# Ledger of designs, part 3: VHH binders against Rho GTPase-activating protein gacQ (gacQ)

Target 1, 189 residues: Rho GTPase-activating protein gacQ (gacQ), of Dictyostelium discoideum (Social amoeba) (q54sl6r67to255)
Amino acid sequence: GSLPFLFEEELPTILVQTIDYLQLFGLQTPGIFRENGSLASIQSYRSLYDNDKPVNFPPHEAHVVASLLKAYLRELKVPLCTFEHYDMFIACESIADEKVKVELLKKVIAHLPPFNRKVMKYIFSFLQKVVENSNVNKMTPDALSIVFLPTILRPQANTDLEILQFTVEDSKSTKTLMSSILLNYDEIF

## First folded at step 1 (VHH)

Design g04 (framework vhh_gocatamig_d2)
Fold by ESMFold2-Fast, scan of step 1:
Structure g04 (fold): chain B 189 residues (1-189), chain A 125 residues (1-125)
Amino acid sequence: as target 1 above (189 residues)
Amino acid sequence: EVQLVESGGGLVQPGGSLTLSCAASGSTFSIYALAWYRQAPGKKRELVAGIYSGDSTVYMDSVKGRFTISRDNAKNSVYLQMNSLRAEDTAVYYCAAGSDTPEEYFNYLSGYDYWGQGTLVTVSS
């Protein structure tokens, strides 16, 4: 695709630059990751990254930068959680015992490619900070399950309609996954 | 924040027509996507049609050419015009609203933040 592929030893520059910006300017933004920024601004920044041009985010563009991060993750050829491990992540949701669920999540994440695990650890460290500021930004783990989790966890599908249908099913099937991972971050990663 | 109120459901004969309406109130400037879903007894909830900011639309294959989704930004409303109705269209229809941009359509909508209560459509001979 036009955005950098995840197969690098160092974290992708777009990932680091967007998260650095959001940690400084986005944590107290109401509806961060839920409300979208200007499509024109998002496409402008994507064009800069695609052409290896320098990118500087001005103040007051938290929604644009958050949308850019989501777009980057969504448009990866293989999602961060991979297609191969999708069924195992979904199976974790059905486990009633939280300790057993966390143990299985730890194992599933440990089986991801090493670079995917590194990226996921980095992203979820940031998402914990988003949730810690939920009194202001209104983004709970459940809200992130709806708006963020589908960027990194999706089944292999042949059409956009199948992907949209899976989003509804995933909302039912993965409601507590984000909460379980974030609450048990130190045990899992 | 946002409330969705559906109307227009009812009983209709096969081949008939109905128009469903959904009015959104509250903080509607954050809405980038509106959609109609349906759920028949014993079936999963499925996407029927979606419309995004900029009026780009998507339809499930079985309703293409029969259903038309439209949006009235001045009234914060979305409509589903249903023509040539079939028995298999019998379901509870739900209006849904989300914050996704049209660009996010390529893979998914980020999830729908708001849902209506549903309106029953029955197609019977």
Scores: ipSAE 0.000, ipTM 0.171, lowest interface PAE 15.0, mean pLDDT 78

Design g05 (framework vhh_gocatamig_d2)
Fold by ESMFold2-Fast, scan of step 1:
Structure g05 (fold): chain B 189 residues (1-189), chain A 124 residues (1-124)
Amino acid sequence: as target 1 above (189 residues)
Amino acid sequence: EVQLVESGGGLVQPGGSLTLSCAASGFTFSYYDLAWYRQAPGKKRELVAGITSGGSTVYMDSVKGRFTISRDNAKNSVYLQMNSLRAEDTAVYYCAADYSGEWLDYGESYTDYWGQGTLVTVSS
């Protein structure tokens, strides 16, 4: 899959349905986005979306639905944050002054394609609610930086070794990006 | 420093058994999904077996019923018990780890960490 370029396009059905479900049933699930759901269920739902078939999530599938959302984002041919803007996001991590860091993050995000920015705003609004329930679900901004950020922010790579190298290096270097974006959501979006 | 170190590879006769071990260090093992991949000469790397942080397992069709993947979180180790080995099982076997577990859906290119590999030869 690919995201549209136009801001006026509707949000993808899979994005809306997974996030709606997780807001209702997933916010108090320990380890949400960290724990995997049933692989057979994830693949079954993905097949339904790929074939434009109706999807209805039953109760007690929070891990499956969260995994499906992450899989959808990771499978995008161009990640949500784009390949073009990767270096600028990484540069933001190196900034010690939080105000300067937030201002640069705001600029980088503003330069994303309009539809990517719309999707990102929608997702991060939801992730704020996840973090607000971290006393129960145990998912902090740091935890989301490890399990969620790599689904939307990755460099363009030609080999598995390059992907591995970037994953190891960038997991260490991007720890505070998720925190900075979530805590400064109203200023950034 | 993140390391995955495979051991247990070697030469074995058809119909024989072998246990591969992978010792992990440098990360919180219990949060990771773990997998065994293999690559034969001239072929692409393929997923053989996986085990999630939650304990669910997945197997390639050609090894189902013959191979068993297991993990020991206290020892930071994952194992592949290989029974009824066939010549077609000859390959370099790689241990892999993924924090998010999504490697099971997308395979090789989304794996967080890789080991160096251990050679398994099934012959004579």
Scores: ipSAE 0.000, ipTM 0.140, lowest interface PAE 15.8, mean pLDDT 80

Design g06 (framework vhh_gocatamig_d2)
Fold by ESMFold2-Fast, scan of step 1:
Structure g06 (fold): chain B 189 residues (1-189), chain A 123 residues (1-123)
Amino acid sequence: as target 1 above (189 residues)
Amino acid sequence: EVQLVESGGGLVQPGGSLTLSCAASGFTVSSYELAWYRQAPGKKRELVAGIYSGGSTVYMDSVKGRFTISRDNAKNSVYLQMNSLRAEDTAVYYCAREYDSWLGEYSPDFDYWGQGTLVTVSS
């Protein structure tokens, strides 16, 4: 899968349905996005979306739905942040001056394809709500940087091992990137 | 509580062999992707080998053919068999649980890393 680039102004159905569910039922779930849902359940729902079948999430499946959202983003042919802009996102983490860092992040995000920017804006608006409930769900911006950021930000590589190796090294150094974007959401988007 | 405990490290001569063990508690290893990382003094951690929940394996090019990652679901443990060891394999080896899947989810988080086991390869 790819994000629609032609004739589509609407957000992808799987993105809207998973986030709508999580906003209603997932925000107060301890370890949301950190704890795994049932792999069999995730694959079952993925199959329904792949075959354009109706999807209704039953109660008490917040971990499954969160895992499904992450899997969807991870499996995009080109990650949400794009391969082209990967080095610029990583460079933002090395900037000591927060104001300069935010200004560079704003410029990098502004250079993303318009639909990618729209999707990212929607996702980060939701992640702000997750963080607002961190007293219950225990998910801080730094925790989301570890468990969520790699689904949308990864380098172009030839093998799964290379992708994971580069992502792990860079993610350890990008723990504060998610925090900078979420805290400065209104300035960046 | 998720815990990973490594063992099996030690001093070995070039060309020797070692088997590292990782005992997991607080979760079932068959449901997760697990990996061995290593870190030489002053360097960042690098991925050495991984095993997917389905049993498929992946290796760093420099260890391919020499190292074998395996899993024992009954013992809730993962292993790294290291053969034909070289001086450049000297490092602290860490066991890690990846979040959900191999791509885009990993465990640099403190709760999902073991404390490490030292492997020294020297004459």
Scores: ipSAE 0.000, ipTM 0.157, lowest interface PAE 14.0, mean pLDDT 79

Design g07 (framework vhh_gocatamig_d2)
Fold by ESMFold2-Fast, scan of step 1:
Structure g07 (fold): chain B 189 residues (1-189), chain A 123 residues (1-123)
Amino acid sequence: as target 1 above (189 residues)
Amino acid sequence: EVQLVESGGGLVQPGGSLTLSCAASGFTFEDYALAWYRQAPGKKRELVAGISSGGSTVYMDSVKGRFTISRDNAKNSVYLQMNSLRAEDTAVYYCAAGEPYFDSLYEWSHDYWGQGTLVTVSS
């Protein structure tokens, strides 16, 4: 899949339904986004969405629903943060002055396509709630940088090997990005 | 908790062979992509070989034709058969597991790592 072109278009149904479910049933789930749901269940739900069929998530499927959300984001042809802006996001990690870092993050995010900014604002609002429950779910901003950020921020690569190498090597180089965005949400969005 | 336990490392002469094994627990093994990484002293960690849940493989150029990655879902294990070993293959070898993904090597997570096993190639 792809994200809509116009800011005025509604948020994707899969995004809204997964996040609504996770806000109600997933915030107190240990290892949410880190622990995984069944691949068979994820594929089953994806097939329902692809065929525009009704989706109802039963209780106690937080890991499946979280994995479905991550899979949806990962499989976008162009990642949420875009390929064009990848180097700018990575550059933000190396900035020691938090005020300068936030100013650059705000500028990079402002230059994303309008619908991508709308989706990112919605997702990060939800991720703040995940972090607020980190005493129970154990998901800190740093943990989300490792397990969630790669679903929306990845470089354009020519080979399978390069994509796998970037996934492993860049996790440490982006450790504080999630924290900076979440802490400064109101300034950035 | 996800646990990966490597075994099979040791000292071997150039031209020799070793088989590394990685035993996994704490997740639905058949749904995961698995990989072998290595790190030599003073160098960055590098991907050696990977295998998807569906059995597709990828290899580092310098090991193609010499190393073979395989998996056994019934035993929750992944293996790295290393032939024609060279001094440059000396490193600590790590097993890693991705999150449950479709049949795609592109969607691995680095969160799940074993403790590593040392391979030394010297005469």
Scores: ipSAE 0.000, ipTM 0.202, lowest interface PAE 13.3, mean pLDDT 81

Design g08 (framework vhh_gocatamig_d2)
Fold by ESMFold2-Fast, scan of step 1:
Parts: structure tokens; C-alpha cells; sequence
Structure g08 (fold): chain B 189 residues (1-189), chain A 123 residues (1-123)
């Protein structure tokens, strides 16, 4: 489906419904966000959202719902972290002093458009709960850096293949960003 | 060439059991979502059961508790154990595989279907 630009005053329905479901049914799911759900199911749900049709997720579709959330974020016209601030986020990875790194992350995030900050705060609050259950679901901050961070942080590129190549390569060098943001959530947001 | 070959269908009496098998070749099986769909004459194809790469499963309400989907990554096979069969379960059963990595970016082949195996539940 065609995913919208982030310019809404209220949190998008797809974001709220997917995260609400995952908090209830997904936190104990091994490999959540790493394992994919059915493409047919994901496309079916995207079609419902695109046509403003009611969506209800049945039990035991955690991988489908997690994949749908990642699809929604990845397909945004401008990524959640924005193209403008990409270089600053990447630069934060290279900072050895955690206190300095966190202060710079706080400043970068504070300079995001207000709605992007609101969405990011909501998502990272949820991701903290995922990490708190990593004993069962096996998703650490490092794992989320590999499989989730590329959906919200990507460079401006000319082709979908270039976007994929850049996000895969950069995820190797941004491994600690997810950890720094999640560990320092209350200071950053 | 990607191939999915279903087997195990046949004629069975109500209350009986059948095990369907799907043998896959031509792709990295362990990375794929595998599912069983069925289609009765004059009806749309519907999802019966699915199994994700990590082993999580999903079932249609009317088969839950009666059918069990499983996979054997070493043998590149997916199975559907069907118990307590009913006349309404009569259909052609299809195996499908989805490479969610490639298909999710809308790049590369995402879906493969087998030829189907007929299950008839009748006395």
C-alpha cells in the first residue's frame, strides 16, 4: 500500500494499533522484528489501512504485525529521523564519551520536526519494553539496531537498491545508537 | 527453478485423518514463511495454516485444534497434519512459500505456489 507523509497532529492509526497489539501479544515472541510475517498478510493489512477500512489483528500474528510496522516506517516519503539529520545521527555513533554522545543525540532529536519527535518518543517507549523482555524474545538493542533502526534512519538515495545497501552498511556502524537512545530514553525525550 | 510439490491428499471418511506434505526446492527454505491454503469448488482460496521462519504458527479458526502445521528445514518440507476431518474440509490444498526479505522491499520474487493436492471428505 501507499504509506503517508508524517504531517498529522495525532499519532497515525496504523502506528497505535500495531504497537498496542505488539505490547499485548508480541513482547514474548522470539525474534520479534527479526523474523518476517507473510507478505500476503502484510499487503492485505496495508490495503485496509490505505482504504481507511477497519483493521483487527487476530492472535498469533506478532511477526505479521511487527513486519507491518516496519513496512509503514520504511516506506515513509521522509524517514522518521529525516534526511536532513542523517549525518548528525551517524556522527553520534563515533563519539566515545557516552555523556557527550547522549547530549548530542538529545540535541539532534530536539531539532526534529515536533510530530517526528512525538512519533519517535512513542516508538522508543515501546522498544524499551521489547528490550526489557529480551530474555524471552532475544531482541537486544544491538539486534534492534540491525533490523529496526534502518526503517527510521536512512540516507537520501536515488534507487531502492541504494537505500537498502546504504542502510545495511550503516547499520554495522550504528550498532550503539539504539543502545544509547534506549538506555537514556528519559534524558533524551 | 523454484518448485513446490504437494502430496498426501486422498479420499477419507468424516472423522478421519490425513497428513499433507510439501517438498520444496530451488531456494533457502529456512528463511521462508510457508503456508497451506485451500480452495473448494466455486470458492476463493483461503489461508488454512502458516508457519514463520522461526516456528511461530497461525491457523484459521475452523481448523484450530484439529490441524497442525510443522516444518523440517533439513528436508526442505512443510507438513499439515489434519485430524477430525469434516465434509467442509473438502478442497484442493496448496503449499506456498514467501521470501519476505526480497518481497518486502517489493524487489525480487516473493511468492511461489505448488500444483495442489485434492482432499475429499466423504463416506
Amino acid sequence: as target 1 above (189 residues)
Amino acid sequence: EVQLVESGGGLVQPGGSLTLSCAASGFTFSDYYLAWYRQAPGKKRELVAGIYSGGSTVYMDSVKGRFTISRDNAKNSVYLQMNSLRAEDTAVYYCTAEDLYSGYFDWGPSDYWGQGTLVTVSS
Scores: ipSAE 0.000, ipTM 0.111, lowest interface PAE 15.2, mean pLDDT 78

Design h01 (framework vhh_8ghr_2)
Fold by ESMFold2-Fast, scan of step 1:
Order: C-alpha cells, then sequence, then structure tokens
Structure h01 (fold): chain B 189 residues (1-189), chain A 126 residues (1-126)
C-alpha cells in the first residue's frame, strides 16, 4: 500500500481503528509494540482491510493490533518519513545541542508531504500516551526508537540484507531521535 | 563469533532456588535490544519467561513466573542472570538465553531472537 495524495485529508481507516483500540486496551500492556501477536490473526485482519470488510477487535488482542499497525506502516511503498528525507533525520542525531537538534527536526518534518505530516502527528500523539504509561508497559522513548522507528524510517535499499545492515548501524546511534521528537512534540508539530 | 553460554542448571527440590547465568561474547548487551530467557519442557512449546531491555534496564515476565523469578544483567561483565525462587515441578525445562536484536522488525516481528545459547537443564523434583 501507499499513503493518499496531498489533497486527501482523511486518516486511513486501519490507522484510526488500530490506534483507537490501543488507547483503550493497549496502554497498560507490557511490551506493547515489542511482543508479537499471532501471525494468523494479523493476516486475518489484513485480509479484512484489503477486502473492505468490517473489522472489530475483541478485548485482549493488544499485541495483535499493535503488530498490525507496525505491519501496515512497514509495508508502505514509501515509508512515512520518506526515502528523500532519511539522511536528514539521521543527521539530526549527531547534533549535540538539543535546541538546535529540535529546530532541525522541526524543519525536516515540515518538509514532509502534508499527508505524511498529518499521519506522523497523529501517531506521535498516540506514542506520547504509550510513554506516559511506561511504568506499566515498559516502553520508553528509547525502546520505541528500537522497535517502532525502523517501521517508519528506513533507507532506500535493493535487498533485505542492505536494509538490515543500515538499520543495525543507524539504530545503534539514533536511539535519542524518538525521545527528542516526543519530548518536543508541541514545538515540532 | 557471537556466543551465549548458559550455566547454573541442575536438580533442585520443590520450593528451592537456582540462579542461571548467561555469558555473552562477540557482542555487547548495549548493542542488543534485550536479553531473554526462554524455556522448553518436553512435549511443550517455547515460553518466554523473562526479558531485560538494554535501554533503561526495564524487565518483563511471563505470568507463570511473575513474583518468583528475577532477571538482571551485569553490563560490565556482559552477563545476564535469572534468579529462580519458589521452584515448582512445572518449572522443569531446558532454559535458553537468547539475544533480542535491534533489527527484529525485518524478520516479520514473530521471531525476535537471533542468537541462542546451548540451553541448561533445570529439573525440579523430589
Amino acid sequence: as target 1 above (189 residues)
Amino acid sequence: EVQLVESGGGLVQPGGSLRLSCAASGFTFSDSYAIGWVRRAPGKGEELVARIYSSGGSTSYADSVKGRFTISADISKNTAYLQMNSLRVEDTAVYYCARDSYYEDFWSGYEPFDYWGQGTLVTVSS
């Protein structure tokens, strides 16, 4: 799948329904986004969305719903952060002055396509709620940098091995990126 | 060469305690996402019993062991531990130390562990 053109203003149904569910049932779930849900259940829900069928998530499927959200984002033809802006996001990590780093992050995000910015704003608002419950769910901004950030920020590469090599190298150095965006959400979005 | 080597398994009576150790070589815990302890009893599937996250040292436990087992790590020694208290016959299993890597997301997110130790047998019986 792909994100809509810039004239499309409605958030994708799968994004809204998964995040709504996770805000109700997922915020107190240890290892949310880290623990994996049933592959069969995830594939079943994906089939429903692909065929425009109604989807209702029962209680106690937080890991399945979180995995479905990550799969949706990961499988976008162009990642949420885009291929074009990858190097700029990575460069922001090397900025020692937090105020300068936040200002550069704000500029990079402002240059994203309008719909990508809208989706990112919506997702990061939700991730702030996840972090607010980290005493129970154990998901800190650093943990989200490891398990969630690669889902939306990846380089353009031709093989799975190349993608893996870039992700390992960059994730080791970019763990503060998620923290900077979440802590400065109101300045950035 | 990446290796995880477990030790500390053995025979113990119900209600007893054991401490398992996992010595890592060829990588640092700071370069992994987490270190986990996974057990497998004869005729049963794998169960993740405990995990310690490299970022911030947060821990998680399976409901079956919560309150009885404690996972910890000594970053300077690159060694993880599983302290097992109030052991029950149903805790009898081979216990594996496993590395949870930063890039698990590329592997479908359903197989999070990329390196496993050889396993250490824990037998709880009278």
Scores: ipSAE 0.000, ipTM 0.128, lowest interface PAE 15.7, mean pLDDT 79

Design h02 (framework vhh_8ghr_2)
Fold by ESMFold2-Fast, scan of step 1:
Structure h02 (fold): chain B 189 residues (1-189), chain A 126 residues (1-126)
Amino acid sequence: as target 1 above (189 residues)
Amino acid sequence: EVQLVESGGGLVQPGGSLRLSCAASGFTIYDSYAIGWVRRAPGKGEELVARISPSGGSTSYADSVKGRFTISADISKNTAYLQMNSLRVEDTAVYYCARGYEDYLSWGDSYAMDYWGQGTLVTVSS
């Protein structure tokens, strides 16, 4: 899959439906985004979306729906944060001064394609609600940096193995990016 | 400081067996950490195939490998293992050892992965 070019295009149906479900039923689910849902259920829902068929998520499938959202983001041909801006996002991690870091993050995000910014704003608004419930769901900004950030931020590589290797290595040093963006959401977006 | 090193991958024929090892340093496996094995084949998503809890008493497996794979840990060697039996062509993937997220309030619960090894390639072919 690919994201639309034009800002005026509607948010992808799969993005809206998964996040709407998770806001209603997933925020208090322990390990949301780190636990895998049933692979058969995930593939079943993917098939429905791929064939433009109606999708209705039953109660108590938060892990399946969260996994579906992650799979959708991970499989975009160009990640949400883009390949072009990867090095700048990684550079932000190394900045010790939080004010300078936030100013650079704001600048990098402002330079993303308009539709990517729209999607990112929507997703991070939802992730703030996940973190607000971390006393129950156990998902802190650091945990989201490990399990969620790799779905939207990866370097350009020639093979899927190279992509996975680079993503795994960089996840060891990107733990503060999620925290900085979430804590400074109003300044950045 | 924290490091995970995998070994034991290789080429095997269908129906064969392999044992993967994950040597941990900079932490102890019984101390609020879980170890998981995650695999990825080209063009496919990541799959958590097996996990062992920090208490050492709880294990879980993906349905695709249940009954064929066994995860274990040797606390004295600070090493986790994945014994893979009755291997299928579909098991071909890079296998990563990963440490679970620290959670003192959720002992025995599922964990986010916070440190990863470099991966080891398993190829199942005739």
Scores: ipSAE 0.000, ipTM 0.144, lowest interface PAE 18.7, mean pLDDT 78

Design h03 (framework vhh_8ghr_2)
Fold by ESMFold2-Fast, scan of step 1:
Structure h03 (fold): chain B 189 residues (1-189), chain A 125 residues (1-125)
Amino acid sequence: as target 1 above (189 residues)
Amino acid sequence: EVQLVESGGGLVQPGGSLRLSCAASGFTFDYSSAIGWVRRAPGKGEELVARIYPSGDSTSYADSVKGRFTISADISKNTAYLQMNSLRVEDTAVYYCARESYGYDELWSPGLDYWGQGTLVTVSS
């Protein structure tokens, strides 16, 4: 998949349906986004969305639905944060002054394609609710940096080996990025 | 403590098939770590052949093997597989399983603990 080009386009159905479900049933699920759901179930739902078939999530599928959301974001041809802006996001981590860091993050996010900004605002609003329930679900901003951030922020590499090497190196550089964005949501979006 | 153990290599004729296995210990596939297969032939550099995220929600392949090789993972067994079909003489190499990790406290490294012993695949008549 690909994201729409125009800001006026509706949010993707899979994004809305998975997040709506997770807000109702997933926020108090321990290890949400860390624990994987059934691969067979994930693939079944992906097939339904790929063929424009109706989808209805039954009770007790929080891990499957969370995994489906991650799979959708990871498989976008261009990641949500884009390849073009990857180095700028990584550079934000190295800034010691939180005020300067937030201003740079605001600027980088403002330069994303309008629809990407719309999707990111929607997703991060939801992730704030996940973090608000971290005493139960155990998912802190740092935990989301490990398990969720790679689905939306990944490098474009000349070889597949470089993707592995860059991902490992850059994961060390992004450990506080999720925390900075979530804490400063109202200033950034 | 992280260890990857490869198996399934051997001698096969051109056009044949082999399935390689990578058994992981010291970590679980539930932590969103990616697993890759890297090969090294005498006189050639390293080539990343395939990679998978444990949930099976993302896979990629080198152009040299696309359509012939399939990577998969069994989360319950903590094991990744590389199904190799339509093997060519050029596929002769030592195949290594490597862990890709996310987060500053979870790092893979080429060689030593994370690159196992490798498994030799020889394609010849």
Scores: ipSAE 0.000, ipTM 0.132, lowest interface PAE 16.8, mean pLDDT 77

Design h04 (framework vhh_8ghr_2)
Fold by ESMFold2-Fast, scan of step 1:
Structure h04 (fold): chain B 189 residues (1-189), chain A 126 residues (1-126)
Amino acid sequence: as target 1 above (189 residues)
Amino acid sequence: EVQLVESGGGLVQPGGSLRLSCAASGFTFSSDYAIGWVRRAPGKGEELVARISSSGGYTSYADSVKGRFTISADISKNTAYLQMNSLRVEDTAVYYCAKDYSPEEYFGLYSGMDYWGQGTLVTVSS
């Protein structure tokens, strides 16, 4: 799939429904976004969304719902952070001065298509709540940089191996990006 | 609790061979996951060396190791292996076994990969 072009369009149903579920039932789940749910369940829900069928998540499926959200974001033809802005996001990691880093992040995010920024604002508001519960769920900003950031930030690649290789290499080198964005959420968005 | 325990590293001379093992606990090898080997040398970024679907049906290799390294999995032992032949000084690195959230049918669609162990050191020198 693809994200809508216009800012005025509503947030995608799959994004709203997965995040709503996770805010109510997933915040206390150890390893959320790190541990996958059942592949069969994920495929089943993807099929329902792809065919515009109603979806109701039963109790105790936090890992399935989190995996579904990650799959949706990863499968976007253009990632949430875009291919065009990839190098600028990666460059932010190398900035030692936090004020300068936050100013650059604010500028990069401001240059995203308006709907992408709307989606990103919504997702990062939710991720702040995940991190606020890290004493129970064990998901820190650094952990989210490893398991979540690659779903929204990836380079344009010509082969599947290059996509996997760059994702692994860059996620380890960009571990502070998630922390900087989450801690400075109000300044950036 | 998910654990991936690496073993088999050591000191080997150029041209030698080593077999690394990755023992999984807290989950079983199934169609839900793939296993990868990632290496990191001091001062260098991480390189995905090899990847195998949990079913063993799909494998991929970095160009730097293709033809020299072979990845395999023994589902009955819940263990993955990296057979390293014709080792070179530049293969010196800490090797990590990584759980890949991209099962075979979604290869290239999921990008999540985590390693849980401390890695195993491979040193290639005379």
Scores: ipSAE 0.000, ipTM 0.142, lowest interface PAE 16.6, mean pLDDT 77

